# VHH binders against Alpha-tocopherol transfer protein-like (Ttpal): the designs that were tried, part 28

Target 1, 343 residues: Alpha-tocopherol transfer protein-like (Ttpal), of Mus musculus (Mouse) (q9d3d0)
Amino acid sequence: MSEESDSLRTSPSVASLSENELPLPPPDPPGYVCSLTEDLVTKAREELQEKPEWRLRDVQALRDMVRKEYPYLSTSLDDAFLLRFLRARKFDYDRALQLLVNYHGCRRSWPEVFSNLRPSALKDVLNSGFLTVLPHTDPRGCHVLCIRPDRWIPSNYPITENIRAVYLTLEKLIQSEETQVNGIVILADYKGVSLSKASHFGPFIAKKVIGILQDGFPIRIKAVHIVNEPRIFKGIFAIIKPFLKEKIANRFFLHGSDLNSLHTNLPRNILPKEYGGTAGELDTASWNAVLLASEEDFVKEFCQPMPACDNLLGQPLLPEGLISDAQCDDSMRAMKSQLYSCY
Key: E = the ipSAE of ESMFold2; O = the ipSAE of OpenDDE; V2 = 0.75 times the mean of E and O plus 0.25 times the DockQ between their complexes.

## First folded at step 17 (VHH; framework vhh_7nfr_2)

Design x1 (from v1 with A97V; at its last look DockQ between E and O 0.01; V2 from the best seeds 0.00; counts 0 for: pae O 14.8 > 2, grease 27.5 > 24.2, placed apart)
Fold by OpenDDE, look of step 17:
Structure x1 (fold): chain B 343 residues (1-343), chain A 121 residues (1-121)
Amino acid sequence: as target 1 above (343 residues)
Amino acid sequence: QVQLQESGGGLVQPGGSLRLSCAASGFTFSSYAMSWVRQAPGEGREWVSVISWSGSTTYYVDSVKGRFTIARDNVKNTLYLLMDSLKSDDTAVYYCVKGYDDETYYGYDYWGQGTQVTVSS
């Protein structure tokens, strides 16, 4: 009676595969320091899909895409710089890359605006009071760029100088991480703008500027408030509006002479007296000083010879409708003559 | 109430011509710029052409330049789009769009119902 010792084969305990702790993202390279407040970090998470834990990974991803797809793009690859584009496109890599490409494309496509772009070259514009940034942000944290076309004198400098000044201002503003998250508001005052002067802001220039702002610059425009707009502006706006993305088109507010309408959007305590506010007189000197103090930074960034990127000209960087410079000039000349005849 | 009614769409062969019309009512037609906007199947809206209130100024998207002509009759309150040398890529619903209304500070354009243009061999 041979006792067959039933050797209970102890089934090997299935070692619980330890959930491989996804390796903690490598520590932030010592180069980028986030300056955002906790509230802004939260806002960036909610509005921009920015995750602090993934921020540098996402920047690296964009960097790698730039290197792979646009190896000849002379661009900064710094974390802070690339982060502007990611934030502007809510951390959509493809859209951020496209914006970066367009950013450089716009600079190349408009030499009259982007050549020798520095504050010292724009002293006449700055001294004119054509633009300023208000000292106070709106309740959403947006800086308010105030533009006064009436302060421009066409005989003193061309309209392109105004655009240059606006662009420099935007470049200065976007250096702030807060601005990257919050965005900006534009307040344009057309008080006292003659038809002649307004005609310089024709569809061509407007289209170029809109193109830059929509698809060629890493900034969030939250609203564009227009006050004291002449009838001609409405006509121009009607022409331009179809070229605006719906999102941006819906952010245009025409207030006319109704400052109460403006005050529904921008509180009086952040507005100067000129716009029915309580924030004192409109100050242009402070912002001019800020820009001029940044001269060296702008010289380094904008006054360097753009490498002849021969090969980037092949992809329509801007929607085809922005590039046809030649036919627009004749139309604008005709428009100028006709606008004068209609008023 | 603002009303825009498009007409004149249809099926046409490549190289053919169409004339779109938009009858406008409920506003002072002669005071507003008017536009044509098109939407191809599966595509976004594309601006095609705009005409000033007086008809003195016109603009075109590059793809239609030299082929399309926008016109208006302020007496008849009618906007027109003459489309010549039509291409397959011109296949879209074409909308008549009112320019910016002075009373609506928030930029709502009035759109027509659209008219279908199909360019096919």
Scores: ipSAE 0.000, ipTM 0.248, lowest interface PAE 14.8, mean pLDDT 82
Fold by ESMFold2, look of step 17:
Structure x1 (fold): chain B 343 residues (1-343), chain A 121 residues (1-121)
Amino acid sequence: as target 1 above (343 residues)
Amino acid sequence: QVQLQESGGGLVQPGGSLRLSCAASGFTFSSYAMSWVRQAPGEGREWVSVISWSGSTTYYVDSVKGRFTIARDNVKNTLYLLMDSLKSDDTAVYYCVKGYDDETYYGYDYWGQGTQVTVSS
């Protein structure tokens, strides 16, 4: 059968435009090379409906849908990038397309979080130790994202910097094909969180964060483990719970100070001493170094200036005078199909 | 239909050895981490050992390090626990446990029926 499995390229430029008035076309994207082991290919087939023999055909189908249904959407069309969205939606083309559209819409509608998203812009958060990724994966191959709200001092920086650091970390993690197949686990340590600090994560912020994670980011969250939660955690959880889909809500596990309960899912050999583990002291410096070493890649992918759309296509990408309160509602944003901007 | 059947338990003297086996069916064994968990009478459950899906990474609770060895055979779909230098404190029911599955109502808690290990003079 004829398949599109050889080198793939980005769409050619619009032929009606003068080449002397436009920048040189971008270089051809690198070809996709699958890095999954045979066991992970089997897992992807069984859990995600990913068929290696059809993988690039599926990517091309998604690419074609983007070009036809969202011609003004500024997005990467690289095989590796699009494949993330297919995997996150079990190779359902319509759901993957919607996730891709929401991914860009969420980023454009929340510039406080997503503008200039690069490691060097987040040194205050990285130095605080608010988050890290543990050095070992769990037995299913999931990276463990460790979040420590007690390390955040609200007078030092706003809560949006913490949110930026989380999404920066997720962007780095999802580059790994193993992570795209296996997913991640979140370990949130609420030791010492006061009511005053918790009030910063109100319904507006919770709705945006939860909505993006569920409907606007191509990642699979396998579990959320909560430890050392204070008495006020019922109030914190009540704020976020209305925004959770049933599947995600069922993956929240509250352990209190009961480390044996935590160890039912996260064995001691991957946990630091702080959580009853044998993997040494909690280390935030190693993950910070991984992020900072990736600075140039983040700048290249997420911080490039946007070209003027009227020079390429001759029309504004958003209708004039459109101001929609629904754009701040992350769940409702997924219901729209309009193009938000060039980037 | 996940099924885990443990075998190889029994009565042994202190310093003795046992090999526990767990026959697995109803899932792709080679795609999941596997664990041994034990429960002594009147006590909570204790994770004894974990082995990654490929077998390349293992974990042991401190009390059994150097004495127990976890192994898996992905061709035979069988998990093993090789126990040496057994002590009275090792007396427990030992359960075979399948790794985490977040796609259904059931999570990391697919457990076998258990096999009794008794270390006594």
Scores: ipSAE 0.000, ipTM 0.219, lowest interface PAE 12.3, mean pLDDT 78
ESMFold2 (binder alone), look of step 17: mean pLDDT 82; pTM 0.836

Design x2 (from v1 with A97T; at its last look DockQ between E and O 0.63; V2 from the best seeds 0.69)
Fold by ESMFold2, look of step 17:
Structure x2 (fold): chain B 343 residues (1-343), chain A 121 residues (1-121)
Amino acid sequence: as target 1 above (343 residues)
Amino acid sequence: QVQLQESGGGLVQPGGSLRLSCAASGFTFSSYAMSWVRQAPGEGREWVSVISWSGSTTYYVDSVKGRFTIARDNVKNTLYLLMDSLKSDDTAVYYCTKGYDDETYYGYDYWGQGTQVTVSS
């Protein structure tokens, strides 16, 4: 006898499966079900002010605020979706609402990056190996997003494709509740980065990317580890530093070519051999496969047609009454932004 | 101003136990994550363990899981590392380190002077 009931305890819908418990009618689909471990619940309480006994109340409060203050905003109101924004703002309702509004507004303002954002649109970037997510989280539970600018050849595709790949990856990562609580770590390998390549990430693009990450995306970035940075990196960092919040700026750790310095922060057993680790060679194929397997979900969530634009052009969408003042201008701007999809 | 003073290192036999302490001053101890980092002879530094500001969340490098316990006393402003089942590979200088904030477990803002742990027959 080699089979124990303990092997069935990890079933998501059934604690254990036995012949005496079948057949039952399928249960109604559950609402939000928290997947956090007990340790992560404790961490979320301490770091994010997330109280499990109030979680659904807090989600409902955010939902009600969206309906009241932004009734024309085209957004998901699902529990799991809204919870991302609460966690990213430590359950501060006003800041979570602002983040949600900015999330949609930022995507509208940069269609070059956010239009048609799906894995199959980015195969050239994915195949170049410009970015990947390491297969193992570090011992602190963070995924490591590895960025390799020397893999990008500017004549092959524009820098906006790299930025699209980053945001596609972040959208996949934040689906994980563990990532919503723990955040992510970035490992950026600047080996071979020339001034010519660096000039493509100028102040205007830096402002947009960093602004979205800090104020328009529900992600927590816990550290940015820079390795192999060239002497010009001080210039690169000077371009981006004015756009960083002070706490984020203090999370940049420059290791140079000193892999021992990196290993003080990221253990060798989660790092590939390219960075002095024992986790094998750097593997970009596995993450690419994860993204490509999610193609249909990305298309359904971010690439759906929006039919209401023609109605806006043919009829006024302003509230009834005398609404030609400054308040009407803000209302019309919000409605128009919701009628144009950037996904 | 910030000071971290380790103590409790020494010579122990394999399988033995040791308790490291780190007295902290010059900052609000209970507002920061704290870590232990070690450096073996001739090697680079290796993160060993980190503990959240309240003490309720802990993480360990795989090589010490189940053998080492990190703890803190926010009243006495003291960080501890309880080391059991010591191995020769645990021989190192052990550093107490202060994190940059309460929300990340990366980076080492201030370092103690270190305490030597030697595991030998």
Scores: ipSAE 0.588, ipTM 0.848, lowest interface PAE 1.9, mean pLDDT 83
Fold by OpenDDE, look of step 17:
Structure x2 (fold): chain B 343 residues (1-343), chain A 121 residues (1-121)
Amino acid sequence: as target 1 above (343 residues)
Amino acid sequence: QVQLQESGGGLVQPGGSLRLSCAASGFTFSSYAMSWVRQAPGEGREWVSVISWSGSTTYYVDSVKGRFTIARDNVKNTLYLLMDSLKSDDTAVYYCTKGYDDETYYGYDYWGQGTQVTVSS
């Protein structure tokens, strides 16, 4: 009588698959909070036609226009981001939209400038002292971007690196709502700029840079002060001037070697001693540190693979009035000949 | 022709007050930012204050903040500078200046003849 021990195969308990808690959708980006002071709100109302009561409506209107007219434009649609363009175009929706389109168009059209655009990639430019932002704002609330072309050494890196550094600086500055309202001042020191260096500022590069600043970047340039401009600067300015809108051209102030002329516009207490000010030595390290500290933000914005937006933006968003490359070469040859006749 | 005529300058004691006026003509006064610039003896010109076309926005050099008030009357085409708590360092020729447009607070296309302000005990 062989007792067949019925081995009760205990059925494996079906481990209840824990419902994978679907990761909560990222919290809605915090709603736009205006950081402007009452005075800046007043200024924005006066100069930009910004009405606090309509601000978000206006942003939404621009957002809807982007979605409708440019549904494939890979752009931020955040309130704060779109507001930069509205402010830069005094809340003209069409102009703001065009500026936004140009903003992205410029980035795509100039890969040498916009590829891998990050502070760490520009250490040589930053360390050269080519540019800095002064530690103090002008009494009008404008940051002063100081540019020293003489600090650029052409053998070390191409002129495009200078443009990259300027662009990153502008991107950093425009993050502030105050800067969006107040705008910026540029102080360009042309002391020691050689003809050789000046020759790198060809019409093509000048046109691109001016195009970005006028119609491709959401910033208000309130003044461009030029100091220590040599004779060659007249040639440079002659090249640039045809590309300048009258409003911007009227914001160029040539001071030569007369720092008192500069001081009539910018008070000494915000200027470094190099420009006859009392604000100490010209410091480039502090701004370099600010840019480098923002590395992650720039990587996120500029180093992400641009989605292959299909060729629909195949029309060069460069305004049609871009004179064909052929006429620019002849004007440079003529300018070279005139420059040689004055020596 | 654009004309700017300053008035109201004079001799005043330290701690005193003075009101400068600038009568503007020959342009649409209400469309331009206006500024005061001063020049102390032996010194360069120094920006003092600017006022927007509407008068809603004003800026001052730090040395005069809390003491000077820029104002405008667009009906009278007149710019003002109220100067309180005057100091010896405020001694200068004060110039009325016209801006290039309604929003440009830099550069000056027209200048007045200036008015002398002397602060002395």
Scores: ipSAE 0.843, ipTM 0.930, lowest interface PAE 0.5, mean pLDDT 88
ESMFold2 (binder alone), look of step 17: mean pLDDT 81; pTM 0.822

Design x3 (from v1 with G107A; at its last look DockQ between E and O 0.01; V2 from the best seeds 0.00; counts 0 for: pae O 14.5 > 2, placed apart)
Fold by OpenDDE, look of step 17:
Structure x3 (fold): chain B 343 residues (1-343), chain A 121 residues (1-121)
Amino acid sequence: as target 1 above (343 residues)
Amino acid sequence: QVQLQESGGGLVQPGGSLRLSCAASGFTFSSYAMSWVRQAPGEGREWVSVISWSGSTTYYVDSVKGRFTIARDNVKNTLYLLMDSLKSDDTAVYYCAKGYDDETYYAYDYWGQGTQVTVSS
């Protein structure tokens, strides 16, 4: 009676693969504190569809969308940061998300502009007087960004440095919740701008800049005032106009040498004497100081190595409809004909 | 003083390859876009290729797309044009230029003396 010793094959314990606990999302940033005045809150409600009672919920909704749809997007998820995009798109979540995506896409697509973007790297531009923000807001509460292309000397630095300075200025301005609600006004003075200098602002750069301003930056541009524009500017504007959304196109005001026309839109008390105002001399130093004082903030935000997001390069930043090669040819032909008629 | 010096041109057979070089000096090369422009005999100047400051963005005229490659070495202050599958129509003086094409309203600031490329059987 041979006792068959039933060797109990101990089934190997399936090592429970420890579910790699996905690192808990970083703790929610410190709670958003609204700095808006009651008047601005009301304005935000009326113009932006911002409801204070829903503000944080709306921000959370956008946050959740970012996490879900763009989990690899290296972006701030702070309330204050996301709120910029919501305000810029009147609390349309989808549009705000798209704007946020484009915001980062633009930065990646133009390294000449966005690499090492800090005030100290732009001292030459800042010292040139190419741009400033006026000390006073307009009656609507908009800061006035003043641009003077004549102050740029092409031999000193490339046109991209001007774009960098503008972008840096916009980034500084948008840090203010007031600016997020009110928006900005641009005043561009083309006095003394030569054809040669203007030629540096070609269709390609114009398209990129317009793309950023329209669809790649969370700011409300309320108006663009052009003064002392040369005749060629009409041609340039004709080229860029097709790339402008109707809303922005209608916000361009060409004043020529007529400062009275400008004064109908911007009161004299906020304008410097250079533009027939009473607000003193055009000051660039104050704004330069503001930017330079913000060096650390910009270094932290813009000078960090962007993670190689390989996969986000696939979506054309520009809507497919603008790349129709055919319309660029006709506009260039039309420009050639207009340029020849002015000689 | 800004200087651009082209080299690498020559006589090649159709289907051949050339590598053009442009040595740049007198400016911060790494801060500017650079272009190759060519001029065929009896023709006007046409832009061939543009490369951005960082080299991350490149543009080509349609006739050379897929055949030419623009590159730059910002450490050596040198611009390159690799030309493959050369055709008779590529016969031209090739110029190195600082900046973008005039058709795009990016004015060239400076030009080299050019290098002759001749594609002939």
Scores: ipSAE 0.000, ipTM 0.249, lowest interface PAE 14.5, mean pLDDT 82
Fold by ESMFold2, look of step 17:
Formats: sequence, structure tokens, C-alpha cells
Structure x3 (fold): chain B 343 residues (1-343), chain A 121 residues (1-121)
Amino acid sequence: as target 1 above (343 residues)
Amino acid sequence: QVQLQESGGGLVQPGGSLRLSCAASGFTFSSYAMSWVRQAPGEGREWVSVISWSGSTTYYVDSVKGRFTIARDNVKNTLYLLMDSLKSDDTAVYYCAKGYDDETYYAYDYWGQGTQVTVSS
């Protein structure tokens, strides 16, 4: 409700432009070619309020807002990049801008996870089989991200390496316009997870990870399916639950060992044998190969030095202490408002 | 209170047709995705088909594509499954399922009582 109206109301310059536009329309902006099929265009219109006839005008509106409100923010302004944020927030300009600002703020505030984020830096995690993406999408076109904490041995590498692998995978997945529209599903297999291993995912890390996924990353998570969880998982979930927004909390489904319950949500024909499916045995090598083949793209996009915006424009981007202690969305926004009030 | 009531099942010969209906009440039907799920004897429940809140987008499990059609009537608050070219593997109890919200197709919070479909010579 109101989200489609808010999007239309937040782009008055686009509406005003049509009344004074030139006799010959400008050429299409370079760089973006829509790859969505007709079915995906229909889905994006229905679920995301994406109107193909307004898509690039909406992107330009977001670009203009970034330049006006956050001129010192180091970010890509490419059409394809900005479109991810519009889609993740159903083309609500204000919410998309908040998400973009938080995306960068969260990455800067957690260098243990986001520095040098590339596949070759994560070979130990990739070789452990801690995560993979299943080869088949579900019936709505969602990729299934499979996470297996039992594969992680804490003495081999710290938990932050697992978190790095998750975000590396998410960055690869959101490059696909199909994924931007369809979203993803998570299948987490907690077989064999001990209390000792679970204690590594404490409240501080949980707050950071969940906050980024909800408010600092342009991806739509349609469901989280938990299988084989031990009795202690209710304790783990109790630590996580306070950080979840109500809509996201309602997308967590705890199946235990009940494969029938899982199969009403994920069809057997896309699941490997390990989860009662008919799609063959679980394969982690294929996804690892996809990530490793993208090494140069990750180095180009995520392993370049960030400009020191806090020193170039005379305005701090992220004052220390305050941002690192709060949720990226709300704290960044509130601090920016306070900062601008001082000037 | 959410209520889902399936009807239209029965005994059918191979190659025959059935139309299943699901009468919905107790919620704003037009705001939710709706699904059909089936359970064969001795097997777990399996997803069959889903339809978006507006009815404009539908998905089917591969084994029923081209034979089954899901539809909805948001005025009558009724979900349908038109089943053509039925075969013995379609024998199951068919359940109507309510999605959790307008975009969550595969997470269900309410189920009907089910209707039996039996395909035999």
C-alpha cells in the first residue's frame, strides 16, 4: 500500500520534464540493456512496481538524489547498479536511496568481512563446502543458497570467513537481473552443529549480518528454510530474532528432520539426494568454479582502494564510534541529519 | 479466521478431467498468492501449482505443465485447479494453501482439509 504512490510522488522532476521536453527525444543512455524476459517484466511490474516505460527515468531520479543529498559518497552511478537498489525497495526512491547509502556504510564499517573480497581469498571456505548454490532454481526462479555449518571447523578459520563467502555469493547472485526480480531462497542445514560451534555466532555478529541483509544489501530473500536443527537452535534463533523485522522473521521455516515439510516448500526435483530430492548428489564444485571464474570482476569492483571521502569534502562520511555501534540504515541516516544540521 | 474448503475431487478414469475448487474466507483473498499442494498415499506433500495475487502469473511443477490450469476468482474468493489428461500418478489428496503474503509463494500458513482425487481404470 502507498509504495507505488510514493515512488510516483518522489520523482516530480520526471513528470515536469515531460511538459517541457525537446521535440526530438534524447538518445537512450549508454550502458544498460534490459535482459528480462516478457514473463519477468510482468513479474517485476506486479511484485516490484517496475514499469518498463519509466525504468530509466526512475534510475535517473535516484542518481540525481544521490548527487544532491550525498555528493561525497563514493559509489557507482551506472544504470545497472542503481537499478538493483530500486528493485530491492519496489521502486520507492527514498527507501532505495537509504539502502544505497547503507550498502556502502556497512561495507566500510566491517573491514574484517569486506576488505579484499574476492574468490581467491576464500579458497579455504570454498573448499570446505560450507556453502553452495544449487544448480536448479525453484519454480519461481529463485536460486537456492545452501549453507552447511557442520562443514566449518572453527580452528581452521574464523567465522568471518564464512560470512565473507556468503556476501561474495550474494554479490555474484545480484548481478543477474532475474535474481534481482525473483529473489533468493536460503536452505540452511544445521546437522551436527554443537553448542560450542554455535557460540561463535553471538549477538554482535548476528546484529551485523542481519542488519546488512535487511537494510544494507539489495537482495530479496523470499524464505529461509532450516533443516536438521538441533534442540539448541531455538536458543540460536532467540539471539537472532530480536534483530529481525516482522516480515523477515515470518519467512523462517524450521523443518527439523521432516523432509515432507521441506518438500511442500522446495520441490524434490530441484533438491539433491541429501535432502530427499531427485536432482542428484549435492555438488559444491560447480558453484566454486563459477565464483573463481569471476575473480577479475571481483578484484575490479571490490578490491580497489576507496577514496577518502571523509577528507576530500571536509565532511565526515562515517564518524567513528557511532556508526560502528548501530544499525547501518537508521544510524547512518540519523547521523547524516545531525551532521547536516551542524553545517 | 482463515477458512479454506476444497471440493470437486472424485474417481476419474485415465485421460479424464476434474475441476477442483477452494472457497476462501476470513482474509483478503485478493492480497495473497495461492497454491495447490498434493499428497499421494504414503508420500510427503508436494507442491503442484501457484498463482499470484492478481492471477496474472502462474507456475506449475513440470509433471503437470500443459495438463493442469490454476485460476482464481477474486470476486468470488475462489481458487481453481482445472485438471486435464489425468493419469494414475496424479492420484492424491489435493490441498488449497494460502501464501503468507503477496510475494511468498512457497511458504504457507493455512491449509484446507483436502479433496481426494483418484485416477484408475
Scores: ipSAE 0.000, ipTM 0.379, lowest interface PAE 12.5, mean pLDDT 79
ESMFold2 (binder alone), look of step 17: mean pLDDT 84; pTM 0.842

Design x4 (from v1 with G107S; at its last look DockQ between E and O 0.01; V2 from the best seeds 0.00; counts 0 for: pae O 14.7 > 2, placed apart)
Fold by ESMFold2, look of step 17:
Structure x4 (fold): chain B 343 residues (1-343), chain A 121 residues (1-121)
Amino acid sequence: as target 1 above (343 residues)
Amino acid sequence: QVQLQESGGGLVQPGGSLRLSCAASGFTFSSYAMSWVRQAPGEGREWVSVISWSGSTTYYVDSVKGRFTIARDNVKNTLYLLMDSLKSDDTAVYYCAKGYDDETYYSYDYWGQGTQVTVSS
C-alpha cells in the first residue's frame, strides 16, 4: 500500500542528538494508536470494510476532502475523530463526509439541545434516573443504553433536557473504538408512559431527534428493545415510524410484558432485576459518575462559541438569528443531492 | 421455506460431552450469523452463543465460556455446538436460530424445533 503521507518518520533528528550536546526538543504529540483487539479488528474488516493496513490512508483521504470541500467548517481533523465517521459509514468516503457535515450542521441548528452540553448542566436529568448505561456490556460487546420515560416529570424540566442527556451519553460512548465497531443496543422501558407525556414528543421533535441519530451522529444502533409498552404505544410509534429508515425500523423489537422474549436477545446476567435479570438492581449512579468525571473534557469540546460564519452546505450561512430548524433539513437535502464515490 | 433441524442431544452424566448439530436449508447459510439458544424446564429462553457469518467471530454467555464451542461448516450448511464439562444446569432444549441480517447478532427470524440435552446422574 502506497500513500501520500508525511515523510517525518524518515528523518530521525532526535536519534542523532547527544544528551550532552543539545537540549532535547519536546516529543511530538502521539499519533493514532489502534486500541481494538484482534477479534474487533476482524469484525471491523468484515462488517465495516476497515482495512488496518489502509486505515490511516483512508483517514487522510477524508481529511483532504473536508479541507477541499468545506474549508470553513470548524471541525476536528484528528485521526481518532475522523475514524468515527468512516466506521459509521463502512469507510465510504462520500457518506462519511456527509455524516460529518450533518453532525456539525445539526448541532448548530438546535442550540437548545446542543449549547452548553456538559454533565453538570444536566444533573436534574441524571438524578431523575431517566437514562443510564448498564454496567455490563452484552457478550457481543455492546453497551446497553437504558431509557425510562416514566422517571421524567414534565413540570421539573422540559423534554429537551432528556434529549440533551441522550446525546451527552452518546458522545461519551463513541469515544470508545470498541463501541464504534460494535455499536450500541437501546433498552426503552415504556412502563407508565401517559398520553400527556407522549404529547411532548411530537412529530417535529421526533423528526429532529431521529434524523440526527440516523444521518447526523456517528454511532451504530444494532437493536432497540421496547418493554412494558402501554396501549398508547402504537400512537407513539406511529409518530416516530415515518422518520425511520426501513433497516432501522426492522431493528425495533416490541416485547410487551414478555420478559422471556427480551431474554432471548439480552442475557439475564447483564440485566438488572427490574427486567428479570440477575445483575442486581438497576444502577444509575455509576453512569452518572462516569459522565460527571468527564466534565472538563465536555466543556473543552462542546461548550465553545460557534463560529460566526460556516460553509456548512457549500454556501455561507446567514447571520446569527436567521438560522433555523430548516437548516438541519437543508443539511439532509444537501447530503442526498451530493454525488457518491467509493473511496 | 427456511428450515433448521437440530440433532445430537441426549442423556449424559455430569462432566460429560455432547455435540449438537443444526442442519440448515432454504436460505444462503453463509450470509447470516447463527445462534444457539436454550430453554430449561419451566424457564424462559436463554441465549447461549453466536457465530458470525464467516465463523471468524464467536461470543458466549459467561456460564458456558471455556466449556462450549460454537462452530459452523458453510459448505455443509451446518451449525455445531460442542459441549464439554456438562453440568446439571445445562439441562435444556437447545435451539439453533438464524440471524436477521449479517450486521446484527441480536435478532432472530427463524428457529429450529430443538434438541433435548439432559445432564443427570
Scores: ipSAE 0.184, ipTM 0.621, lowest interface PAE 5.7, mean pLDDT 81
Fold by OpenDDE, look of step 17:
Structure x4 (fold): chain B 343 residues (1-343), chain A 121 residues (1-121)
Amino acid sequence: as target 1 above (343 residues)
Amino acid sequence: QVQLQESGGGLVQPGGSLRLSCAASGFTFSSYAMSWVRQAPGEGREWVSVISWSGSTTYYVDSVKGRFTIARDNVKNTLYLLMDSLKSDDTAVYYCAKGYDDETYYSYDYWGQGTQVTVSS
């Protein structure tokens, strides 16, 4: 009677694959603290539809939309950062999201402008006096960005450096919540700009810059004042104007040599002597110092290797077919011919 | 809410003509450039044409130049695409889009649902 010892084969316990706890999302960045005055809060409510009681909810909504629709968009999700876009689009979530996407799209699409974008790399432009921000805001609280294309010397650096300097300036300005609410005014002085120099500001560059300003940057441009504009500028503007949103197109003021016209929009007490103001001499050094002092911030934001957007190309954000180089040339040739026929 | 509604698509023989329409609402139509974009089966979206807010300026992709005409009626808030001399390669879903994509990398703000255009013998 051979006792067949039934060796109970203990079935190996299937090791429950520990559900890899998805790393907890990084702790919510330190809570947003509003720095706006009561007056600016009121202004933001009226003009931007910003409701303090809903502000963080609205930011969260935009954050969720970014995560859902653009999970691979390498963007800050900080409250303060997202709030720039909400304010720029009057708390329209869809428009704010689109602006955010465009903001990053513009940076990727123009490497010559956006690569190594830091103040120390732009010392020549800054020292030239090409741009400055006036020390005083206008009566609406807008900072005035002053641009002087005549200060640019084409042999010293390419026109893209000017664009870079403008962009850095805008980035610095938009860090202020006050600027996010009030917006900015641009004053461009074309005094002494030769036709040759002005030709560098052709339709292509102008269109790109206007494109960034219109739909690729979270800033409110309240007005663009042009003084001493050459004839070629009028032609360029005429070509670009039909593609501008009417609202923006109507914010362009061409003053020519008439400073009184300028003074109807910008009071003399905020303008330097160069523009018939009483605010002293045009100072570029102070703003240059502000930018240079912000070097580390810009390095952190702009000099980080853009993650290889290999995978963002999977959603055709931009239809591939638009790089037909050929049509831009013919249209530009036609535009050039029309521009030259006006001289 | 922004709404774009395309119409006028259909089946047409090669060499035929179609007129697409896009009814726009929920925004100031006359203040924005408008575009037509198409997507062929298995292909990505392709820009076809753009018209400025005023209608004074138009651009076309090379493949449709001389055959397609973009137009707008700002009073009727309607965008049009007149398509003549249609080819098999024009077979696509055609979308109306708010805005324009140029070298400025402007993304289109809003899209319609599209209208099917099929060019077949």
Scores: ipSAE 0.000, ipTM 0.233, lowest interface PAE 14.7, mean pLDDT 82
ESMFold2 (binder alone), look of step 17: mean pLDDT 83; pTM 0.833

